VHH binders against q9vxt7. Designs and how they scored, part 18

Target 1, 187 residues: q9vxt7
Amino acid sequence: MPRPVLLIHGGAGDISDSRIAGKFAGIKQALRSAWGLLSPDNGSGGGSALDAVEAAVRSMELDENFNAGYGSCLNTSGQVELEASLMEGRDLRAGCITLLRDVMHPITVARRLMEKQRHTFLGGAAAQELALATGSERLQPGALVTEGARLTLKEFEDQVAQGKDPFFARTELTDDKPVPKTDPSGE
Below, E stands for the ipSAE of ESMFold2; O stands for the ipSAE of OpenDDE; V2 stands for 0.75 times the mean of E and O plus 0.25 times the DockQ between their complexes.

## First folded at step 9 (VHH; framework vhh_5c3l_4)

Design V2 (at its last look DockQ between E and O 0.25; V2 from the best seeds 0.00; counts 0 for: pae E 9.7 > 2)
Fold by OpenDDE, look of step 9:
Structure V2 (fold): chain B 187 residues (1-187), chain A 129 residues (1-129)
Amino acid sequence: as target 1 above (187 residues)
Amino acid sequence: QVQLQESGGGLVQPGGSLRLSCAASGFTFSDYAMSWVRQAPGKGLEVVSDISGSGGSTTYADSVKGRFTISRDNAKNTLYLQMNSLKPEDTAVYYCARDKITYGISGDVGWITYDFDYRGPGTQVTVSS
């Protein structure tokens, strides 16, 4: 029987050394969250590849190290606008959402969209409506905003005020924490 | 030499309970996440539950959530699986497995692979009336 393969990418770009440990920890958590649900495609049931992928992304959406949900990069108005996309390879189905606000786990909303087989892409009010109508909880405004995200936006604003090129602004702050050489958690 | 040995399996009636243990040796137990996996007759290997090295994080398959509890005693190098409200569909050989995570970094890109590098011989759990 072929073994399932789960691959997770935690992002690329401006990742400082101080962020590496957090990224790895988050990826490990996502892997663990997904792996327990993953079953080989041999009719045994349990968990599908889709379930595993959703679980992994849900984990990452809770981790500000990936700024894909909680702790997302803010828009210029200081707000979180969520995006997620999901694709099922067997039947080439897809679901995409954009500009979703105050909802946990946009990936789940994307999956719901995909499974409804009505639309492939929803944004803004339509995405919001789908989320709430299908059981997502509406969070309090700003619930997904982290201090790190606020500071990042502030840094951006300060750079703009100084006349610096905003195209080189960071999407995440660096911290002074050293990266441990070993992972004592064993995750 | 890495060694894993399961115990605690047996025959139990539906609704009954069992507690599995896994004795680990040959490595620093607390440095590794551990998993329970099972294989039912005619079915593939299924991950039942896993636990982080410190024990601070656990995950469960949906099929066992609320019924099974994974834990570990790092001082005793032992992994546990408390199985309550057992069902006939829980009948399987249960294995203790050491999780292996491999890291790679190239520039600003990091990657992680997840697998099991060691597994015990297994213990039979049979749930039948």
Scores: ipSAE 0.013, ipTM 0.249, lowest interface PAE 8.2, mean pLDDT 85
Fold by ESMFold2, look of step 9:
Structure V2 (fold): chain B 187 residues (1-187), chain A 129 residues (1-129)
Amino acid sequence: as target 1 above (187 residues)
Amino acid sequence: QVQLQESGGGLVQPGGSLRLSCAASGFTFSDYAMSWVRQAPGKGLEVVSDISGSGGSTTYADSVKGRFTISRDNAKNTLYLQMNSLKPEDTAVYYCARDKITYGISGDVGWITYDFDYRGPGTQVTVSS
């Protein structure tokens, strides 16, 4: 009898040693929340796998340890801009969302696009309209912003101000780059 | 022949405690992560807790964190689940499952899998007044 397998990748990029444990814990939580949805009795082929993948990613979107949803990276205006994509293997259908704002679960919007719309890729105001028209809750501005994300943006901006090339500056906090202890403007 | 045999289930009052055991044979027990998985009436399977092959790493579902403790004795090939502060919603058949939970970081990539290949017949836990 075939058995289900679920694999979760926690993201590429420079992961500092001090943050590895939190990311592993978040991946394990996502696995626990989603694995049961892969039951052969519950599956209609790709539908059951899609349910599990969506549930796993929704767990990660709530987890500030990941650059997804709550606690994701900020743009230079200090705001969260969201992306998600989803593909299923049976018919290779896909849904891709970018520049979404103030929605907790962009992966669910990507699934709605894949299943119910003719476009594969949607962004900005159109993605926003799709999200709200298909049942996503509009969050208060700033609800997805965390203090960790603010500190990461400030660290990035400090490195750029010191002349570091923006393409090579770190985008996550590390124990090896302490937050400045004194406000440079007067102390 | 891989065999897993659960025991220690039964009827217990809310707030009570119960200790489940799982005897393992037919494989090198310490080489495998182990899990407790439960099935409540009319519900699907829920992974309750995991423990690494060495016993050094444990995880718990939110629904049981702080109340349940997974442990193992590799010398006796036995997996345990200590269940405290039991609630009616803990009523389920509890299964001992062997898994190949793997994880790591390769280059920029972090990954983990669940891959359960064997489970026992289960033991019934009923929490009722």
Scores: ipSAE 0.011, ipTM 0.396, lowest interface PAE 9.7, mean pLDDT 78
ESMFold2 (binder alone), look of step 9: mean pLDDT 85; pTM 0.846

Design V3 (at its last look DockQ between E and O 0.01; V2 from the best seeds 0.00; counts 0 for: pae E 12.1 > 2, unsure alone 63.4 < 65, placed apart)
Fold by OpenDDE, look of step 9:
Structure V3 (fold): chain B 187 residues (1-187), chain A 129 residues (1-129)
Amino acid sequence: as target 1 above (187 residues)
Amino acid sequence: QVQLQESGGGLVQPGGSLRLSCAASGFTFSDYAMSWVRQAPGKGLEVVSDISGSGGYTTYADSVKGRFTISRDNAKNTLYLQMNSLKPEDTAVYYCARDKITYGISGDVGRITYDFDYRGPGTQVTVSS
């Protein structure tokens, strides 16, 4: 049996030097969480690739360094709208969630959708209903909002007010001087 | 201070082409979306086209779509408008404008609106047989 390969990417945005350490630590934690399910050496290596991937993303959703759950970027109303997607390569199954609110692990909701094999993509009220009906806890409003995210939004608003192009505005708080983004596919 | 200066206008026959340029100075050019706007005789100001700071995103008025192309060279602090298949109805003073973005909240919803805080003196484009 070939050894499994696990690859984790912590974001493609303009990451400042001051944020690298936190992201690296978070990636390592996600990797450990996932690998523990895959590796027979840990005695619990009976997990699937899906289990491992979900575990990794769940770890990242808890870490504000990845702004994918707790500490997510805010919309213009100062709210967290969560997105997650999961795909299984053997049978080409997929589940996608968007505009989910006040749920800790949108990746799990995406997996649940994938497993239902009825819809590939759900958003808003439908996604919310699926999440709660399948066992996700409804968090208090604003539970996923961090001070960092609020400050980031404020900076964004200030930049917009100055007339700067918002397309390449920063989506993460940094202690470093901002560097303009050059990739139109940015986060 | 912010300065914008258009060039490249002139008289052209229907079906002809012109290329407008706008030299920008006094600000970080690549940080701002830019627009071409025009004003025909007896008409109001019309947005012709705009382009994001990086140049990766462009929009066009329906009246010019497929005929005009906006571009920019951030290294040269220059905005361009390639105008092909010109029509008499394209006759106007063409202005280079720096986009001004404003943010407001209405009903607890954030809104972004566009305006222009700086505009050049304009260049005349006349399309006539």
Scores: ipSAE 0.027, ipTM 0.294, lowest interface PAE 5.3, mean pLDDT 87
Fold by ESMFold2, look of step 9:
Structure V3 (fold): chain B 187 residues (1-187), chain A 129 residues (1-129)
Amino acid sequence: as target 1 above (187 residues)
Amino acid sequence: QVQLQESGGGLVQPGGSLRLSCAASGFTFSDYAMSWVRQAPGKGLEVVSDISGSGGYTTYADSVKGRFTISRDNAKNTLYLQMNSLKPEDTAVYYCARDKITYGISGDVGRITYDFDYRGPGTQVTVSS
């Protein structure tokens, strides 16, 4: 059986130097959560890869350093709206979820959609109903909102009020303090 | 050529402490994240702890959190693991490993891979009465 590999991408957008190390720790934790599920001893295809991907993303959904689940960006009403998708390579099955609210792990809902429903893409009230009907807990409103996400929304709103192009506003808070350099070459 | 050499293992009673060291050579030590990985008898590899190249960020497996402390001295090219409150289940060969984790911060892409391209021969830790 092929040697397993797990690769985790962060995301698109501007990532300040002060945030890179925090994302390192979060990605490492996600890798640790998923690695045992990619067992060479298991050797099975499909299922263990899906389990590993779900575990890695669930770890990031709990980590406020990522725009996923807890700590997600807020809409202009100050609320978290959730999206997730996955696809498996054997049969190219996919599950895509959008406009989900108050559920800790949208990636698990996307997997449930892929495995148990006739539709590939589901959003809004229908996605909400799927999540709850298949065992997701409804969190209290605001449970996924962080102070960091609230301050990022405030900065976005301030830039819009100044007439700046909203497509260039940051989606995460920055730490404006410089990262200490330890390499005199400036690398 | 990359070399990693662990030391500091041995026999210790439950509740005791050990400090593992790993001497690194053949590469720019501060450019790489480093890990301690262990293998208990008859078991697979478990990542015990990780530390960033600068030493500013650390992670721990749940099984050792609060008891073990990873650190590094980049001036001496040395990685450390302080192990306190040792339990019989900590009995394992402990390996020092170099992580092949690279953050892509060019443009919109951040990516890493979780792979160990080099590890030392290991040092035995035995926790027994």
Scores: ipSAE 0.000, ipTM 0.239, lowest interface PAE 12.1, mean pLDDT 76
ESMFold2 (binder alone), look of step 9: mean pLDDT 80; pTM 0.813

Design V4 (at its last look DockQ between E and O 0.50; V2 from the best seeds 0.00; counts 0 for: pae E 11.5 > 2, unsure alone 63.1 < 65)
Fold by OpenDDE, look of step 9:
Structure V4 (fold): chain B 187 residues (1-187), chain A 129 residues (1-129)
Amino acid sequence: as target 1 above (187 residues)
Amino acid sequence: QVQLQESGGGLVQPGGSLRLSCAASGFTFSDYAMSWVRQAPGKGLEVVSDISGSGGSTDYADSVKGRFTISRDNAKNTLYLQMNSLKPEDTAVYYCARDKIAYGISGDVGTIYYDFDYRGPGTQVTVSS
């Protein structure tokens, strides 16, 4: 078996220096979560690329630094609408979820969709139904909303109220706390 | 030839301490981040701690934070893991691993490529009363 490779992208956007450290920490955590499943030397016998990728994304979905689950950007109604997609390169299978609400791990739902081999893309009520029917927990309304996300939305609303172009609104909150930049890679 | 060799493992009682060492050779040691990983019986490989090439950045698994300290001496091509307040759940084979992490930055965003390419044969750590 070839040596596995994990590549993670921590998102794009207007990211302040103060948020960079958190993102790197989160990426490392995601890598750690995934590596235990992917490593050929683990002896656990259960790891796959899909398992590792899912684990990594699940980790990121829990980390508001990546606004991909907990702490997601809010819609104009102040609600979290979740999206996730997963693809397997071997057989070119894919699963895509959109407009999912109050579920912790959209990536898992996407994987379930992919594995069912009925649909490639589900959204809204259909995605919700799939999630719940396949074992996802329904969270309390607003459980995925963070203060950071709320403040980001408020900033957006304020910009709109001021007549500014909201097209350039930030998706990441800027913290005023200075955090030293370090090279986590060591290279 | 890249070589890693762990030492310092053994049997200790709960609350005890051990200091692991890893001797590295066959590559420019300071150019690589290094990790300690462990494998407990019946469990998968777990990353315990990592340190940047320069030693300026360290990270720890939540389970060992405050108890373990990773360090390195680049002049001696040696990686260390000081393990204090050891618990039975720390029982495992501990490996030092060379990890290749390359990251690109697009703006303020980083992308990380993570690869363990070499590890030692491991040293047994047993925590038992």
Scores: ipSAE 0.013, ipTM 0.294, lowest interface PAE 7.8, mean pLDDT 85
Fold by ESMFold2, look of step 9:
Structure V4 (fold): chain B 187 residues (1-187), chain A 129 residues (1-129)
Amino acid sequence: as target 1 above (187 residues)
Amino acid sequence: QVQLQESGGGLVQPGGSLRLSCAASGFTFSDYAMSWVRQAPGKGLEVVSDISGSGGSTDYADSVKGRFTISRDNAKNTLYLQMNSLKPEDTAVYYCARDKIAYGISGDVGTIYYDFDYRGPGTQVTVSS
């Protein structure tokens, strides 16, 4: 059997220097959370590559440095809307979730879709029903919103109020005390 | 001919300390990131800690953070792991490994993985009363 490998990519786009350290640490944390599940002969809970991938993404969903789960970008109503997808390489099965709300781990819902349903892509109310019916806890509204995400939305709103086009402004807030990245196009 | 040889394991009581060493030869040691990886009885491999080739960047698993310290001496081609406040859960075979870091087409700093092209035979650490 080939040696196990786990690879994590933190997103595309230019990242300010003040955000790099946090994203690097978050990627390393995700690798550590998942690595032990790749052992083909683990006696106490070794898992499939799929288990490792899910664990890595769940780690990133808890990490406010990533636009996933906790710390996701906000829509113009100040709410988090969640997406996740998962695909296995052996049989090319996939599960894709969009417009999910108030669930900590959308990647796990995507896996449940892939494994327990014949649909590949599910969104909105149907995705919400699947999440709750298969054991996800519904979080209080706002539980996934971070200070960084609120500041990014505030900057967007201020630029619109001034008649400016915020899509030509800076991509992230920066200073000596950087705010985690919350731009939906940035990761 | 890459060679890695761990030493410094042994039996220690809970709360004790050990220092692991790994002698490296057959490659330019300072060019490579290095890791300590452990395998507890009946369990899979756990990456305990890693260190950059220069020694300027280190990282630790949550289970050992604050208790273990990785270091390297590039003049002696030696990797170290100082293990303090040892617990029975730290009982494992500890391996010294040379890291291979793959980078994607974009975002090298944002794309890393653990793949060990070489590892030593390991040294046993047993924490027991």
Scores: ipSAE 0.000, ipTM 0.341, lowest interface PAE 11.5, mean pLDDT 77
ESMFold2 (binder alone), look of step 9: mean pLDDT 79; pTM 0.802

Design V5 (at its last look DockQ between E and O 0.31; V2 from the best seeds 0.00; counts 0 for: pae E 13.7 > 2)
Fold by OpenDDE, look of step 9:
Structure V5 (fold): chain B 187 residues (1-187), chain A 129 residues (1-129)
Amino acid sequence: as target 1 above (187 residues)
Amino acid sequence: QVQLQESGGGLVQPGGSLRLSCAASGFTFSDYAMSWVRQAPGKGLEVVSDISGSGGSTYYADSVKGRFTISRDNAKNTLYLQMNSLKPEDTAVYYCARDKIVYGISGDVGRVTYDFDYRGPGTQVTVSS
């Protein structure tokens, strides 16, 4: 059996130096979460590529450094709208979710959609219904909103108020913390 | 050829301390993240701690946080694990392992994996009263 390969990318947005360490750590955690399922030699094993990929993305969804779940960028109303997509290469199956709200792991919902083999893409109310009907917990409103995301939106609003071009607004704030001279493997 | 050799293991009482060392050769030591992994009887391989090539980033398993400290001396091509407040559940063969993170010559990340390409023969750590 060929050795599996797991590749994770932590985003290609406006990444400041202060964010590098966090993203790197987050990528490592995602790899750990996934590899344990993928490799029998690590004490767990037995998982599929899908299991590993889902585990990795679930890890990233919990990490605000990736703004893909907890700590997602906010819409203009200050709300988190989640997206996730999953594809299985063997049979070219896919599941896509958009405008999902108050759910911790949209990737899981995407997988559920893929496995149902009824639809490829669901959004909004339909995605919400699928999530809840298939076991996702409805979080309290605002549970996925972080202070960082809130401040980012505030900065955006301030820029707009000043007449600046909002297309150049940052998607993440800088923490202005020194970054260790380590490898930014998450990018 | 790549070589890793652990030392410093032994028998200690609960609450005791050990310091493991790993001598590396046959590759540019500072270009690779290094890990300490352990295998207890009847259990799978567990990552205990890792450290980036430069030493600027470290990881600890929850079970050893606050007790173990990983470090490296790139000038000596040596990896260390200071183990304090040892517990019976720390009993295992401890291995030095390479290739969690590979750096480029410039320090840029080349590859990230958790499939170690090289591992030492291991050193036995036994914690028992």
Scores: ipSAE 0.007, ipTM 0.272, lowest interface PAE 9.4, mean pLDDT 84
Fold by ESMFold2, look of step 9:
Structure V5 (fold): chain B 187 residues (1-187), chain A 129 residues (1-129)
Amino acid sequence: as target 1 above (187 residues)
Amino acid sequence: QVQLQESGGGLVQPGGSLRLSCAASGFTFSDYAMSWVRQAPGKGLEVVSDISGSGGSTYYADSVKGRFTISRDNAKNTLYLQMNSLKPEDTAVYYCARDKIVYGISGDVGRVTYDFDYRGPGTQVTVSS
């Protein structure tokens, strides 16, 4: 008898206690959004798993607590650039997109790439054309930008202007501690 | 052996109330998050509500928010769902299910899983006139 399982893992890296609750709630919401799509009897092998994974990631892309879609980190021009990837286990097909803009759900574009073209990786104008040609809505400029993301970029820029490097900074009081592994402005 | 047993289902009129219970045994109850999951006729499974092992964090589906209250009594190894203002669309088989929330020591690592093999047989709730 088939036994469906859905597992969601958030991003790596240390986070403050003040942000843990929001990310945890978002992971639980993503799990709930996707759970009902798993079925032992849906008429096609593997199709419901892809649907569930896509739904879970779409939930996280709507959630400003994640660096995906709405509320993503900003580039140094203050813009959201989107990335997503998807792989299925049956035939090991994959779809990866990058440098997509103004589309709410990059994971759905990655799925379309995997299913409609045999290329693995597509970016920029080509990814944009695929998204729009296959039914993604073009959002208004800035629709994915949040106040939290703007403040994060401003803090990064302020530290750089003061001669600090937030990614590689070491304090004079802690000579042997590792530098943080992730940076909000690193994508 | 892990065992979960639901009770408290039945027939109730719209606007009425029911309280579901789930008796748990065979594991350390307070270590696990617990969920209520329902399956309406002709529909897929829906996670109705869940609660952390300590009881400090809860979730409710939008369809039941404000009407249902999940709770647990870790001393009695019992999970509850208080269902108020019941509607015909709440008609379903209700299952209690165990999962485990794992917190990492670094990073945003959380894990929530639902396994049907650690759920009870379900209790029928029917809301009709």
Scores: ipSAE 0.000, ipTM 0.240, lowest interface PAE 13.7, mean pLDDT 75
ESMFold2 (binder alone), look of step 9: mean pLDDT 80; pTM 0.812

## First folded at step 10 (VHH)

Design W1 (framework vhh_8k46_1; at its last look DockQ between E and O 0.13; V2 from the best seeds 0.00; counts 0 for: pae O 9.3 > 2, unsure alone 60.7 < 65, placed apart)
Fold by OpenDDE, look of step 10:
Structure W1 (fold): chain B 187 residues (1-187), chain A 129 residues (1-129)
Amino acid sequence: as target 1 above (187 residues)
Amino acid sequence: AVQLQASGGGFVQPGGSLRLSCAASGFTFSDYAMGWFRQAPGKEREFVSDISGSGGSTYYADSVKGRFTISRDNSKNTVYLQMNSLRAEDTATYYCARDKIAYGTSGDVGAIAYDFDYWGQGTQVTVSS
């Protein structure tokens, strides 16, 4: 069997130098989470590519450096709306989730959609229902909102108030971010 | 094929200095962080230092901080480890390794052997009076 290849991308944009270390630390953590499943020699190996990818993304969803879960960018109402998508190339399957709220790992919900549902894309109430019905824990409202995200939204609002381009917003602050947190839901 | 060739090891007295070199080939050198590890007899391999692809970021194990300096010359595809104020406990086989992450960065806390995918042959460093 060919040696597996794992590629992880942590995003692009106006990333300040102070944030670079945190992002790459997060990438490495994601890589560790995933690679252990792909490497048979690690004793805990035997997982599939899907398992590895899910593990990597779950790790990133815990890290506000990636804005993929905890610490996500806010909508104009100050709320986190989560998105995730998963695609499998062997059987050409896909699962996509949008407008999911108060769930720690939207990628897991996307996988559940891909594997167990007839739909390829669910959003809002339907996605929420799927998440909860299939075992995701509903977090307390606002649990995924960080101070950094609030400040980013405020900055955008100020920018708009100044008459600047309302269709462009920064997704990251210049401040350094902490290391990934543990999953409080235990999911 | 990725290849790493380490050199520069030897015998030194406590307080002495050595400079290790690792020549790399088979990949875009500047895109990858590079690291040094060491393994003493009967001990596990431990992280020593790493450096980002650009050389702008470095990280050191607490045991070598202030004494060792990692650097690189991307024009020569080489990473270096300057070891000063050597101690008996620095005696080990030293290994050069390539980071799995191909973004030319390092310096994050918690670097481990698991983060690296290619390893060179070891070079022995012996610190003894």
Scores: ipSAE 0.008, ipTM 0.301, lowest interface PAE 9.3, mean pLDDT 87
Fold by ESMFold2, look of step 10:
Structure W1 (fold): chain B 187 residues (1-187), chain A 129 residues (1-129)
Amino acid sequence: as target 1 above (187 residues)
Amino acid sequence: AVQLQASGGGFVQPGGSLRLSCAASGFTFSDYAMGWFRQAPGKEREFVSDISGSGGSTYYADSVKGRFTISRDNSKNTVYLQMNSLRAEDTATYYCARDKIAYGTSGDVGAIAYDFDYWGQGTQVTVSS
């Protein structure tokens, strides 16, 4: 019987000391919620691995410590716009969703796209229609917005108003490019 | 060969304490996270706790938080589980395991895996009146 493995990556970049414990706890919760769904008997069609991956991501989408679903970053209009993608390795099926709004679990919509549609990528109104047609609940506007996300947007806006580099204003996320190291104690 | 030897189990009354040990050999111990699992009769094996290779990061199942403490001594190649305020539901065979995904420090963030590739023989913990 194949030995199951589950790995979760919680995002790239530096994590502030004040958030590190919450992010580790959230990753562990996602691992726990998903681990029991792995089964060798279900793996031939990709079902048990897909179930585990979906469950792990759904756990992170509920967890405000992650930039996914509840508590994700806000656009400049103060709104949550959702993205998710899913791929299974046996037949290389994939589903990709962007510009989705007011659904709790975009990863589940991405799975429904992968399973039910002939196209790989949907966004905007088409993604919204798929979500509702396949059973997702429409949430009240603002239901996915957290105080932490509002404060992060406000800090970004304050730093832009002060003329500061926006990359230094991104306290929850860092860009993907390494900053060249400069030793401030240099002679 | 990789070896993990769990010990320290026994009989204890509710509210009592036990300390489990897991001696490791055959690999660079400090490179690997270690975990404790348990299995009660008729139940699936469940996660109890894990600890990073350096010992700087620990995690606990909700059912044991505040009662159990995982630690390690890399100079002795040993991981421990201090079990306090034991309850009847803690009765199980306890297993230590090595996580195949090795992390060098507790400061590494972003990814955690459950892929435990070597398991010790179990040690029985029995909590009853």
Scores: ipSAE 0.015, ipTM 0.355, lowest interface PAE 7.0, mean pLDDT 77
ESMFold2 (binder alone), look of step 10: mean pLDDT 75; pTM 0.750

